# Ledger of designs, part 25: VHH binders against Intermembrane lipid transfer protein VPS13D (VPS13D)

Target 1, 283 residues: Intermembrane lipid transfer protein VPS13D (VPS13D), of Homo sapiens (Human) (q5thj4r3276to3558)
Amino acid sequence: LKIFISAPYWLINKTGLPLIFRQDNAKTDAAGQFEEHELARSLSPLLFCYADKEQPNLCTMRIGRGIHPEGMPGWCQGFSLDGGSGVRALKVIQQGNRPGLIYNIGIDVKKGRGRYIDTCMVIFAPRYLLDNKSSHKLAFAQREFARGQGTANPEGYISTLPGSSVVFHWPRNDYDQLLCVRLMDVPNCIWSGGFEVNKNNSFHINMRDTLGKCFFLRVEITLRGATYRISFSDTDQLPPPFRIDNFSKVPVVFTQHGVAEPRLRTEVKPMTSLDYAWDEPTL
Key: E = the ipSAE of ESMFold2; O = the ipSAE of OpenDDE; V2 = 0.75 times the mean of E and O plus 0.25 times the DockQ between their complexes.

## First folded at step 15 (VHH; framework vhh_surovatamig_d1)

Design y3 (at its last look DockQ between E and O 0.60; V2 from the best seeds 0.00; counts 0 for: pae E 7.0 > 2, grease 25.6 > 24.2, SAP .704 > .668)
Fold by ESMFold2, look of step 15:
Structure y3 (fold): chain B 283 residues (1-283), chain A 125 residues (1-125)
Amino acid sequence: as target 1 above (283 residues)
Amino acid sequence: EVQLVESGGGLVQPGGSLRLSCAASGFTFSSYWMSWVRQAPGKGLEWVATIKQDGSEKYYVDSVKGRFTISRDNAKKSLYLQMNSLRAEDTAVYYCARETVKWSPYGFSYEYDYRGQGTLVTVSS
């Protein structure tokens, strides 16, 4: 008689969302999950093991059905419980094949400690956190939705008050994963260029009003556990990346190389200076 | 103030066609996905169709696919629903609605903001 036991895994849900787990391609959900888990946001660890020895040792997860009663949550792409950090998009399928709701979940695998040294602890957290440390109310959107919006807020935008943080999920995984920001408390402020958020980085982001005046925020992106924290702060104590001095008696007009948008031309009046940061950070 | 005014409903026989219109004002029309929703007599609201803000993506409930066409004119701030091959079960009051994705601590949701009296479509005989 052989009894096959996979090493135990503790699955720890810190996302604030109900999550349901199973072995990828298995016919049954993982043991120890009940109807209350379809809506529960508790942080109690779940003991998990691979029961189906005919399938690869991969785990999958979905959003609990309780938070979208008319949607159908889908299982994500399989992931290893023995690997390092990763991310998965959890989709909720909607009527009429319309775009699904998408939740980005960070995965952090840690070796057990103390009497649990032979156990893997797997932590699930929101992948992105937008942290507004600026003095402004901010709006955020995926670039594809912000493109061409001027001063309007597109579908899929989210906002934060000064000093507040919000969880962010990409509305569409099939669009470029580029974030845009704008100041909501500055009249006629237009959306920034798109920037990446899935790597550590630090830079100034440029936004303009309808008259072409530049406004800056400092962006700092740090991976904390399984979560990228994207922090936005004021720049009044920081020099801008560039200052353009026009020592001539005629106006000088410049553009960022590779940027064709006419409104992003910059004029520096005679005998004056202008602070600048790139309009399109990815170019 | 947001206003949505529906028109173009009426009485039609099965197999007939109607074109619904919605005039929008009081908001930046081109920034919103727009939807048609309907309410049959004695029933709750049912989503019918949705169109992306630039018109490039269109979605329909399965029961109307191939028969209904949603469209928009952002310059005129207008939303349309062309309804062909009408059936008795299409009888309802049709509403134009803005669609937004609302974040909450418990996930995303789509919200429909409908403000008009709707336009009655009756398919009978």
Scores: ipSAE 0.025, ipTM 0.501, lowest interface PAE 7.0, mean pLDDT 83
Fold by OpenDDE, look of step 15:
Structure y3 (fold): chain B 283 residues (1-283), chain A 125 residues (1-125)
Amino acid sequence: as target 1 above (283 residues)
Amino acid sequence: EVQLVESGGGLVQPGGSLRLSCAASGFTFSSYWMSWVRQAPGKGLEWVATIKQDGSEKYYVDSVKGRFTISRDNAKKSLYLQMNSLRAEDTAVYYCARETVKWSPYGFSYEYDYRGQGTLVTVSS
């Protein structure tokens, strides 16, 4: 005897975070969830149905308690499971009036095919994904943490190997959401300027070493579904955004307007050319 | 080697005051968030207060708000906790702790990677 078990919704967690689900305004959590789901993300889809007929067909979710044991996860605003893409902010209240933690979760709903034509696949995705397509080991940090660090990694940073991808969530939502990058395999590489990652864009990011030499990566930001993919690649085959030509017999010094850091000053020797990209992409 | 040495603990009556100090060595003190944590007899470790590198941000557990003040002197590599209006429930071993941040694909968390031997604060009539 073969039994076919189906549910109208399959909740698939790809965020890396533990998530707990329930029908919006329901008294109880959705069936099929256990204590283990508070601690770690489920690798299996959660079969979900709206069990409370007195409540609207909206779903809500929160962060599992395992990530922040001293925090209180809050339920997000209700969302539909019947199609489309969206984002929900999941909040965790911390004790002592510490700034609350916010996890932005992407929601992407797709209809099943074939025997699953009546099933909606609901994918919960990270809002941001770092994709290292460069030949370098890369370090990433929120701008506020990278400030003043020079060549050192701050306490909160993420590293990626060439060819790897990693999910990230902003550690501090009350700080500017600017991402910085550093080449970990280049001696004395200093952190880049901060750049936004919440819109489609493509640009060269400039990183300097302590001697003032410039290193570039191509940054491509693309929204796919509910996830911003931030891709980093080598620039060997790409022209720089700027070429500075000094055809004079005297050295020329230039800086990006608004940048006061002396190390970000550039001298162009007589009769020489230099490739350049903005040191501070947000200025 | 990272070292944190607490001092200033002792016996005090309810309503009294104490000032705890922590001397840090073996690391760049000014680069780290610092915290005070405490452990009461028979209880687990409890977070008390945290201060940012430059002192611009200070956070306290609710039970000590308005009574305790965390401060730091980066030049002296020292952390302080001014405790006023002490209560019996404040009785604990107080530890100076270096706070670190873990940023991972699985979330953001605060950790105490180093702490001192502690100083005992006893509030009793």
Scores: ipSAE 0.547, ipTM 0.783, lowest interface PAE 1.0, mean pLDDT 93
ESMFold2 (binder alone), look of step 15: mean pLDDT 83; pTM 0.822

Design y4 (from x1y with T103Y F105S; at its last look DockQ between E and O 0.01; V2 from the best seeds 0.00; counts 0 for: pae E 18.9 > 2, grease 25.4 > 24.2, placed apart)
Fold by OpenDDE, look of step 15:
Structure y4 (fold): chain B 283 residues (1-283), chain A 126 residues (1-126)
Amino acid sequence: as target 1 above (283 residues)
Amino acid sequence: EVQLVESGGGLVQPGGSLRLSCAASGFTFSSYWMSWVRQAPGKGLEWVATIKQDGSEKYYVDSVKGRFTISRDNAKKSLYLQMNSLRAEDTAVYYCARETVKYESPWGFSYEYDYRGQGTLVTVSS
């Protein structure tokens, strides 16, 4: 015997984070949530209804306590479940002098159809999704943490296998939101420069090894719904953004303006050409 | 390869009728819910109608109820949309779309369109 339970709203968590929901200004959390929801994202939709008739039909959410046991998650600004898309900032206050944490969560509301015509599907999506379409294993880090690390992986780095995608959340919102990437399967690959991921864009990212050799990935940033998809792909079939031709009989050395790092200097041998992309995309 | 090819679009006067067809190939057509969606100029994609695998269930957006009829022929791997009493606001590119389960859990299902045709233009104008 199968029992089917329906609700006007299905809350689907795809953020990778534990989320807790309630009606805005309600005294109690929404029914159907348990301690396990504080610890990890729910793999099942939460059936939701506005139970408090004295409060507006708005929903609020917070980060589960499991992700930051020493922190205090705050409820976000109320949002409607009846349609549309948006973003909410979920805050976690930390003890001491630690900066607060902010998680940006995308919200996409879609009305059900057919069998679910009376149900709204509410999808909570990550703000950023890293999509590795390259043939490389990739590592990602916030610029502030990647800076000066060379080939080392800083704390909080994430990695993706070829063909895989991963949800990304900024470790520190008070730092510049610049993403760095490194080829993990290339010996002595150094972290790329930092690049923005909050607008549609397409460009080559340059990564060097410790010998100064350049490696490229094509980065494509696309906003879909409330999620920025950052896709990384190989550049074998793509022309580089720059080709530097040295037709002289002497070596030529160049550096991106504003870049002082000696490892990011490039030598072009006599009568040779070199493919190039900016070492620091934000400069 | 999954293919959906729409046809039957064109210019029609208000109050007129059109019948759209969609030819499906590259998959077991009878195993899928099928939908018509449309995109009007300057607007987003809008759901129009959905039909169950066996045709026993049909659903429509409110604005087309009573005017549009979705049907399918599984033997011919074809989806149809009979559009009667057409209005100016029905002007759009109409797409045939295959529905698939986007999310499955013990609590229910969500859906998405995993394949969509190139579309056929329907213009309703006097």
Scores: ipSAE 0.008, ipTM 0.260, lowest interface PAE 9.1, mean pLDDT 90
Fold by ESMFold2, look of step 15:
Structure y4 (fold): chain B 283 residues (1-283), chain A 126 residues (1-126)
Amino acid sequence: as target 1 above (283 residues)
Amino acid sequence: EVQLVESGGGLVQPGGSLRLSCAASGFTFSSYWMSWVRQAPGKGLEWVATIKQDGSEKYYVDSVKGRFTISRDNAKKSLYLQMNSLRAEDTAVYYCARETVKYESPWGFSYEYDYRGQGTLVTVSS
């Protein structure tokens, strides 16, 4: 008699972070996890089952202790391995009143195929990926921390070179989850208005220099597995969302409703046109 | 000035329950995530639970999940920890703590506890 040994779940860690798993409220970690799982960011799939029949069929995870040796990783809120996509916040509490760390991990469940037909493949990935497909070096920050920065970057901003990508984590869950961007290679470029990244979308984002000149990027937000990929590309081959034609002999000035910032006023000179996209996409 | 005052500790038998309270003053309580941390005799601090400023998200260390419930009342500027099914290993001084944002990481933000109270002792013993 020939027998394949399998488990109901294969946990696949694509986050680039060390992850440790267990059944929620169980006394022990899932079998097959060793010291290398506490330290390594890329390992083979973990075979998992709900071994503790006296506990609910929920899984939990934490950051492996190796990347923050002085920290105490917490177990996240339990999640089902039989659901669709989801997200969990993984906290690392630092001793001595040092700041805690938060990692948002996407969860994507796929059914097995072939000899694994009775197995779910559960993929863990970063929830957000910023993908710079533009010709510019880009800076990113949560809107609350980009406010009032002008052409400066807040402490600990993140950036990408053209053609590169970076994992993004919200610094504060209690602030509006709105992302801002600026062109780092354009003189005096200031931060964009905030935009949502928690849903599929496609739009132009407006940034200005200190003289009010508008610069645009195309933003494409697509859920790929468990990860929102937020792609930024050049717009020189794309029509703008708005073209304002001034057929009169006088200048026309307009603002976005609800935006009072004086530098965000737009003048259209007589007998000309200009391209526009919302300064504050969520207003 | 910022003040955090814990109360509700005491001696309890295994399997018993206690409710801890934390009275906050001197800051805008509703703007901060709040946490409970504990320190067993002779040990370092252990994080126990955290609650979002509006109460919509709650997080627990695994050793207390299903037994402890964190809550807050922003109108009363109060933080609570309901502790059920207490065990000897829950014996500790319990502190409430305020979290804040500090620029310490490549991602621009980190969190720390910038104030904690004097604590309230919970002893679980036969």
Scores: ipSAE 0.000, ipTM 0.094, lowest interface PAE 18.9, mean pLDDT 78
ESMFold2 (binder alone), look of step 15: mean pLDDT 82; pTM 0.810

Design y5 (from y1 with W33A; at its last look DockQ between E and O 0.03; V2 from the best seeds 0.00; counts 0 for: pae E 7.3 > 2, placed apart)
Fold by OpenDDE, look of step 15:
Structure y5 (fold): chain B 283 residues (1-283), chain A 125 residues (1-125)
Amino acid sequence: as target 1 above (283 residues)
Amino acid sequence: EVQLVESGGGLVQPGGSLRLSCAASGFTFSSYAMSWVRQAPGKGLEWVATIKQDGSEKYYVDSVKGRFTISRDNAKKSLYLQMNSLRAEDTAVYYCARETVKYSPWGFSYEYDYRGQGTLVTVSS
């Protein structure tokens, strides 16, 4: 005898984080969850149903206790499992008066097909994914941490190899959510200016070395489901956003308006041209 | 080489005050949040206070709020902890620690990647 167990909802955790689920305002956590789910992401879908008929058909979730043992995870605002995409902020309260940690989790609901037509697949995904399609090893950091580091990597950075992707969470939600990038395999490469990653966009990011030479990556930000994919690629086959032509017999110096950093000033020699992209994308 | 050297510890009576200092070298001090942590006899390491890179924000464990004040001088590469109204339970070795962010596939965490040798604070009648 083959017993088929079905549930109206399959909760699929692709965040990399341990998540605990509950019907909103229910007294108990959803069935099928164990202590191990507090410690690590489940690789198997959680079969979920609304068991409490006295409560609304909303689901809530929190971070597992294992990721921040000294913190207290809070339940997020209730959300529907019946369709669409959304985002929930999962908070972890820290001791003292330290700012709480916040994880933004994407929710994407898809209806099953075939024999699973009556099942909703609920995918919990990271809000941000960094996709390195470039030929470079890349370092990423929140602007606040990258500021003043020059060619050094702050302790709070994440890196990715060519062709790889990495989940990104903002380490400080109380700081500006600006991402910086650096070429790790280019000698003396300085961190880029900070750029936003929470809207669809495409642009060249400029990174300079200590000699003032410019290096570019193409940045493409695309929302897919509930996840912003930030893709970085080489610009060899792409024209730069700007070309500065000096047809005079004297050198010309230019800088982006509002930028005071001397290293971001550029001299264009007589009768020469220079490719350029903004040093500070947010200005 | 990153170095953190604590000073200012000693014996004090309950209700007394001490000021701890930490001298930092070997890194860009102003680029890092700094913390004080302590270890009481027979207990584990406990976070006490953290100060933001520019000193604009300060965080404290509940047990020391209103009594301890963390501060820093980036020009002098120094971290301070003013401890007032000391209690017996404040007895510990106090360490200056550099705070950092650690990324993992499972999120991020705050860690102390460097700390000094510590300075002993004993509160006793």
Scores: ipSAE 0.269, ipTM 0.650, lowest interface PAE 1.5, mean pLDDT 92
Fold by ESMFold2, look of step 15:
Structure y5 (fold): chain B 283 residues (1-283), chain A 125 residues (1-125)
Amino acid sequence: as target 1 above (283 residues)
Amino acid sequence: EVQLVESGGGLVQPGGSLRLSCAASGFTFSSYAMSWVRQAPGKGLEWVATIKQDGSEKYYVDSVKGRFTISRDNAKKSLYLQMNSLRAEDTAVYYCARETVKYSPWGFSYEYDYRGQGTLVTVSS
């Protein structure tokens, strides 16, 4: 008998994060995990079985130690490999008074196909993936940390290059789960208003520079498997959500209802037009 | 020492095709996502396309979708860009770039840590 042939579960890490697995409350880690699993992303499935007969048939996981060398990763709440889809929070305790890191990992169980029909394939994916399909370098932050930052980034911000992606987590589960975005390659670009990412949606998001000029990205949010994929793309070939035409000989000023921020007032010069999208999408 | 060497550029008429290559050395090529970026004369860098480590995901800027195809051969440590239906606006120096991981308290992200010296593509009559 070989453990590879007899293993009923294939654990497939699609998160882009190093993940370490074991049977919940077992004395030893699952076989077949190496130091590179602690440090780097792996595309190879892990063959898994419940070897400790003194413990329940539950699996647990943690973040690999290599991506936060100064942090202490914890094991998550145990989960069944025989259930349907689910989500688990993987926590990393940080030094000092800094808030802990929380990675939300989706769990999707699929039956094997073809020669693997007798196994369960358990796929681990990030809960949120920010896909930068735009031509800009983008920065992301939870709304509460973006407040009052102007053109600056909060400490420890994350960013994406064009054509790349980032796994995102909410640093504070006790704050509103609203995401903000900023163009990093546009001079003096200020953070967008907050928007929800936990439902399918499609919209333009508005960002301003310090002179009040609007910049737009198209945001498309799709649940795929256990992951909300939030895609950001350029709007050059798309009509704006609104166009404000000023046919008068005097400047016209407007404001989104419920938005008191003076910098978000918009002037449309005489005899011109201005493209617009809501500054605060949740208002 | 990480090295990225682009080749395959040249002069081509509008509507023509070119295939760019990038030879990689000095690192484990299959462990990195790779991109093509370009710079037209007097302009900033523009991202063109990205391919993930195993070739499973490919992304393109809207202006090249349907015309350009990115690919890689991990055994040969090579990155490719097939460019069809070329337009004058595609004229630029094309660079291959290596993506690396930047970790933060909020997650992780990718950035370019190396690029080659580039290969010139000129689309003109």
Scores: ipSAE 0.014, ipTM 0.433, lowest interface PAE 7.3, mean pLDDT 82
ESMFold2 (binder alone), look of step 15: mean pLDDT 84; pTM 0.821

Design y6 (at its last look DockQ between E and O 0.31; V2 from the best seeds 0.00; counts 0 for: pae E 8.8 > 2)
Fold by OpenDDE, look of step 15:
Structure y6 (fold): chain B 283 residues (1-283), chain A 125 residues (1-125)
Amino acid sequence: as target 1 above (283 residues)
Amino acid sequence: EVQLVESGGGLVQPGGSLRLSCAASGFTFSSYWMSWVRQAPGKGLEWVATIKQDGSEKYYVDSVKGRFTISRDNAKKSLYLQMNSLRAEDTAVYYCARETVKYSPWGTSYEYDYRGQGTLVTVSS
């Protein structure tokens, strides 16, 4: 005798974080979850159904207690398991009224196929993914932390090797969500200006060394499902956004409007040309 | 070499006050969050207070809020803890600690990578 077990929803955790689920406003957590799920992500789908008929068909989730033992994870706002894509903010309250940690989790619902046509696959994914398609080792930091650091890596930076991808969470959600990048394998490379990563976009990011030389990466921001993929690639085969031609007999100095930093001023010698991209993409 | 040296501890009556100091050397003091932590007899290490590099943010454990004040002087590479209205439960060895942020794709945590030898604070009648 073969018994087939089916559930209307398969909850698939691709975030790398431990997640706990329940029906919104339910008294108990969803069945099929154990203490181990508080500590680490589940590698198998959680079969889910709305068991409480007195409550709306909404799901809620929180971070597992294992990731921040001293913190208190809170349940997020209810969300539908029948909809397309969405995002929920999962909060962890810290001691001493320190700024809470917030994890933005993408939710993407897909219909099953074949015998699972009546099943919804609900994928929980990271909101941001950094994809290094460049030939450089890259460092990433939130603008607030990168500011004034020069060539030094601040606390709370993350790095990625060429050809690698890494999940990204904002260290401080109460600070501006601007991402900075630096070439780790280029001597004296300073941090780029901050740029937004929550919108489809494509642009050149400019990084200077301490001598004022410019280095570029192509940044591609693409929303796939509920995840923004931020891809960084070399610009060798791409024209720069700007070419500055000085056909005069005198040197010309230029700077991006609104940028006061002397190190971001550029001199173009007589009868020379220079490739350029904005030093501060948000200005 | 990173060094943190605490001072200012001693015996005080309940309701009294003490001011702890920490002298830092061997690193760029102004680049780091700094914290006070304490260990009471027979208990584990407990976080007390943290201050941002520029002093613009200060955080305290609930039990000391309104009584303790953390401050710093980056020019002197010094960290301070003003303790007022001391209670018996404040009795502990107090440590100056350099706080660092550990970032990973799966979360952010705080750790104390360096800590001083500590200074004993005893609150007793």
Scores: ipSAE 0.426, ipTM 0.729, lowest interface PAE 1.3, mean pLDDT 93
Fold by ESMFold2, look of step 15:
Order: C-alpha cells, then sequence, then structure tokens
Structure y6 (fold): chain B 283 residues (1-283), chain A 125 residues (1-125)
C-alpha cells in the first residue's frame, strides 16, 4: 500500500492571451478552465496537478479557441513544470493548411513563497513587453504594417499610455521581425524605421513630423527571465548620437542607406544644424 | 495608391481551362502574401488560394485542389491563377487580394485590405 501526494502548481498567465493547459497526452483539459478562459485572458492563477499517473509529468498548452474562431489551436511541445525557464511556440493552424499564427510564450518556474514554499509557481509570460517610460502616448507596429502609413495607424498596431506597459506578439512570422514606433501625441508624427527587439541593446530611435522635425526616444532592451523588456524613455538628459551641420548655401537632403520607407528622409536647411539618430538602427 | 487589376476571365465550357492574371501596383508586391477569392452569383465570398511572398508556399481550398494552380512573378508584380478542369460550380467573379494582419490585444488574424474589381468566369455549355 503506498500513498503519493503531488504538490500543486500555480499556473499564472501574464501573456495577455487566453491559454488552456493540460497534462501532456491526457484526455481532458485541466480542471477549473471555463468558456471564459477560451475567450479571454484569465487574471486568476490556475491550480494544476498531474492527475493521470499513467502519463509522464509533462504539461502542455494552447491558445484559447475563442480568439481564432476559424483556426485550430495546437498543443505545444510538452514541458516540465519543475524544469526551470523555457519558451514554447503556440501555433494556430488555419484552414486549407494556410500558414499559421505563432505565439512565443515564456515559461518561468519560481519557488513558492511563505506558506507555499513547497509549491512551484509557473509564470507564463510574453516574449516581448513594450514598456512606455516616456512622456508620450506611443503606437507600435511590425515594420511591414507601418510601411507607407505616414501618420496613420495600420491594422495590427498597438498603443500605450505614458507609464504603461503592453504585451507584444509578432502578427506575422514570415515578415521581418522589426518593430516601429510613433508618437501619437505629436501632430503629424510619422512612423520610425524598424529595429530589432530580440537581443539586448540600447540606442536612440528617430521619428519625425511631416515638416521634417526629428523626435527621439531612448530604447533599452533587456532580457528579464523569458521576456525581452523594450523600454522607451525621453531623451532630455541624453545627447543625440549625431549632429548634422550644413555649412552650405543649399539644402542638403539625405537618407540612411538601406532604408526603404520614403518618408524617412532628412533635410538640413542652409547654414543650420539638426540633431539626428539612425532611422533604422538595426541596419 | 494600391491597385490590383484582374484580367483573363470569360466564358468557357466545362472541362476547359482559363488563366487569370492580376497586375499589382502602388506597393512592394514581393513583401506581401497574395490570395484569390471568388463570389458566385448570390453567394458570399469564398477563399480560393493563397501564395507566400516568395512563392515557396501555396494553399488551396479543397474544392479546387489538383485543378487550380496559384503563382506569382515578383519581377513583373503579377499574380496568376491557372484554372484547369473547370466545372459549373467554379462560375464566379474572381478577385485578387492582398493579405494583411488584423491585430488586437486578444490575437491576430489574416485579412484582405485591398482587392481588385474582379474578373468574371462563366462555365457553361
Amino acid sequence: as target 1 above (283 residues)
Amino acid sequence: EVQLVESGGGLVQPGGSLRLSCAASGFTFSSYWMSWVRQAPGKGLEWVATIKQDGSEKYYVDSVKGRFTISRDNAKKSLYLQMNSLRAEDTAVYYCARETVKYSPWGTSYEYDYRGQGTLVTVSS
């Protein structure tokens, strides 16, 4: 006669997406998941245990079915709730075997606190978090959706208020994974050039209005746990990377080599100067 | 200004073949997935086929698999649909469509942001 007690796991969904969990190869989803978990982000921790003793202690997850009614969310590769940090790709299969949607989800395993010290907390986090530490309302989009938009917001943009954060997931994995930003509270501000967000980095990003005035944000990208935090802040106390002096009697117009967006050009009027940063610092 | 102009429609007999063309302008054609959609008389729109921006992946609705072939020429900024073994049920207005992504805090979907005027295909004796 033996009695086995399995410690419970707290599954905490910080991804901004509906997530459904189960023991890998189990017949049913984990208890406590309802239609609202299929349709919307859950804010409450889910208590999880491995109920099927005939299956390995592996967990799996998928996107909730409600946000892609015509798609088929698939279960990801199994992962251990005791195994530390990781990342999983959650695919939504489209009709006719069309290319799916892919959501990358970070997994952070943490020891329980206080009276829960023997319980694992498993945090499911977005791969990217856009953290607006600037004084501006910001809009974000994947570069391919920002191209040609000028001062308009494309389908597939997302925004943040000053001091707020928003989770981010790439809309298309078949496009270049380059992010663009725009100041929403500056009249006629156009979209920035694209920059990478999948590595630690620090740089200024350049934006301009339709009159050619440049605006800068400081971008700082750090990997924290399984999440790249992309922080945007004002540049008041930082010098810009460049100053362009035009000592001639004619206007000088230039572009960064390799930048395809036609609105990302700069004019320096005769006998004047302007501050500058790369339009696409990834290039 | 994005423009998509379809051509090549017409009247054909059952079992016949037809090649539709779509001339694209006003955008970087090679950066976009492209689709054909159709609308039969008195019916809603139906997705027919989709092709990846580099042409390496092609997808079809089940009713046309093995009969239709989607292709593209990025140098000519053109999209094509070769339609073989045509049936009466293929009678429709065919539209060339550019794909985009609709994005919300709750997820992402494929959508069409531009389509052309259409070209009529009629299959009858």
Scores: ipSAE 0.012, ipTM 0.348, lowest interface PAE 8.8, mean pLDDT 81
ESMFold2 (binder alone), look of step 15: mean pLDDT 82; pTM 0.811

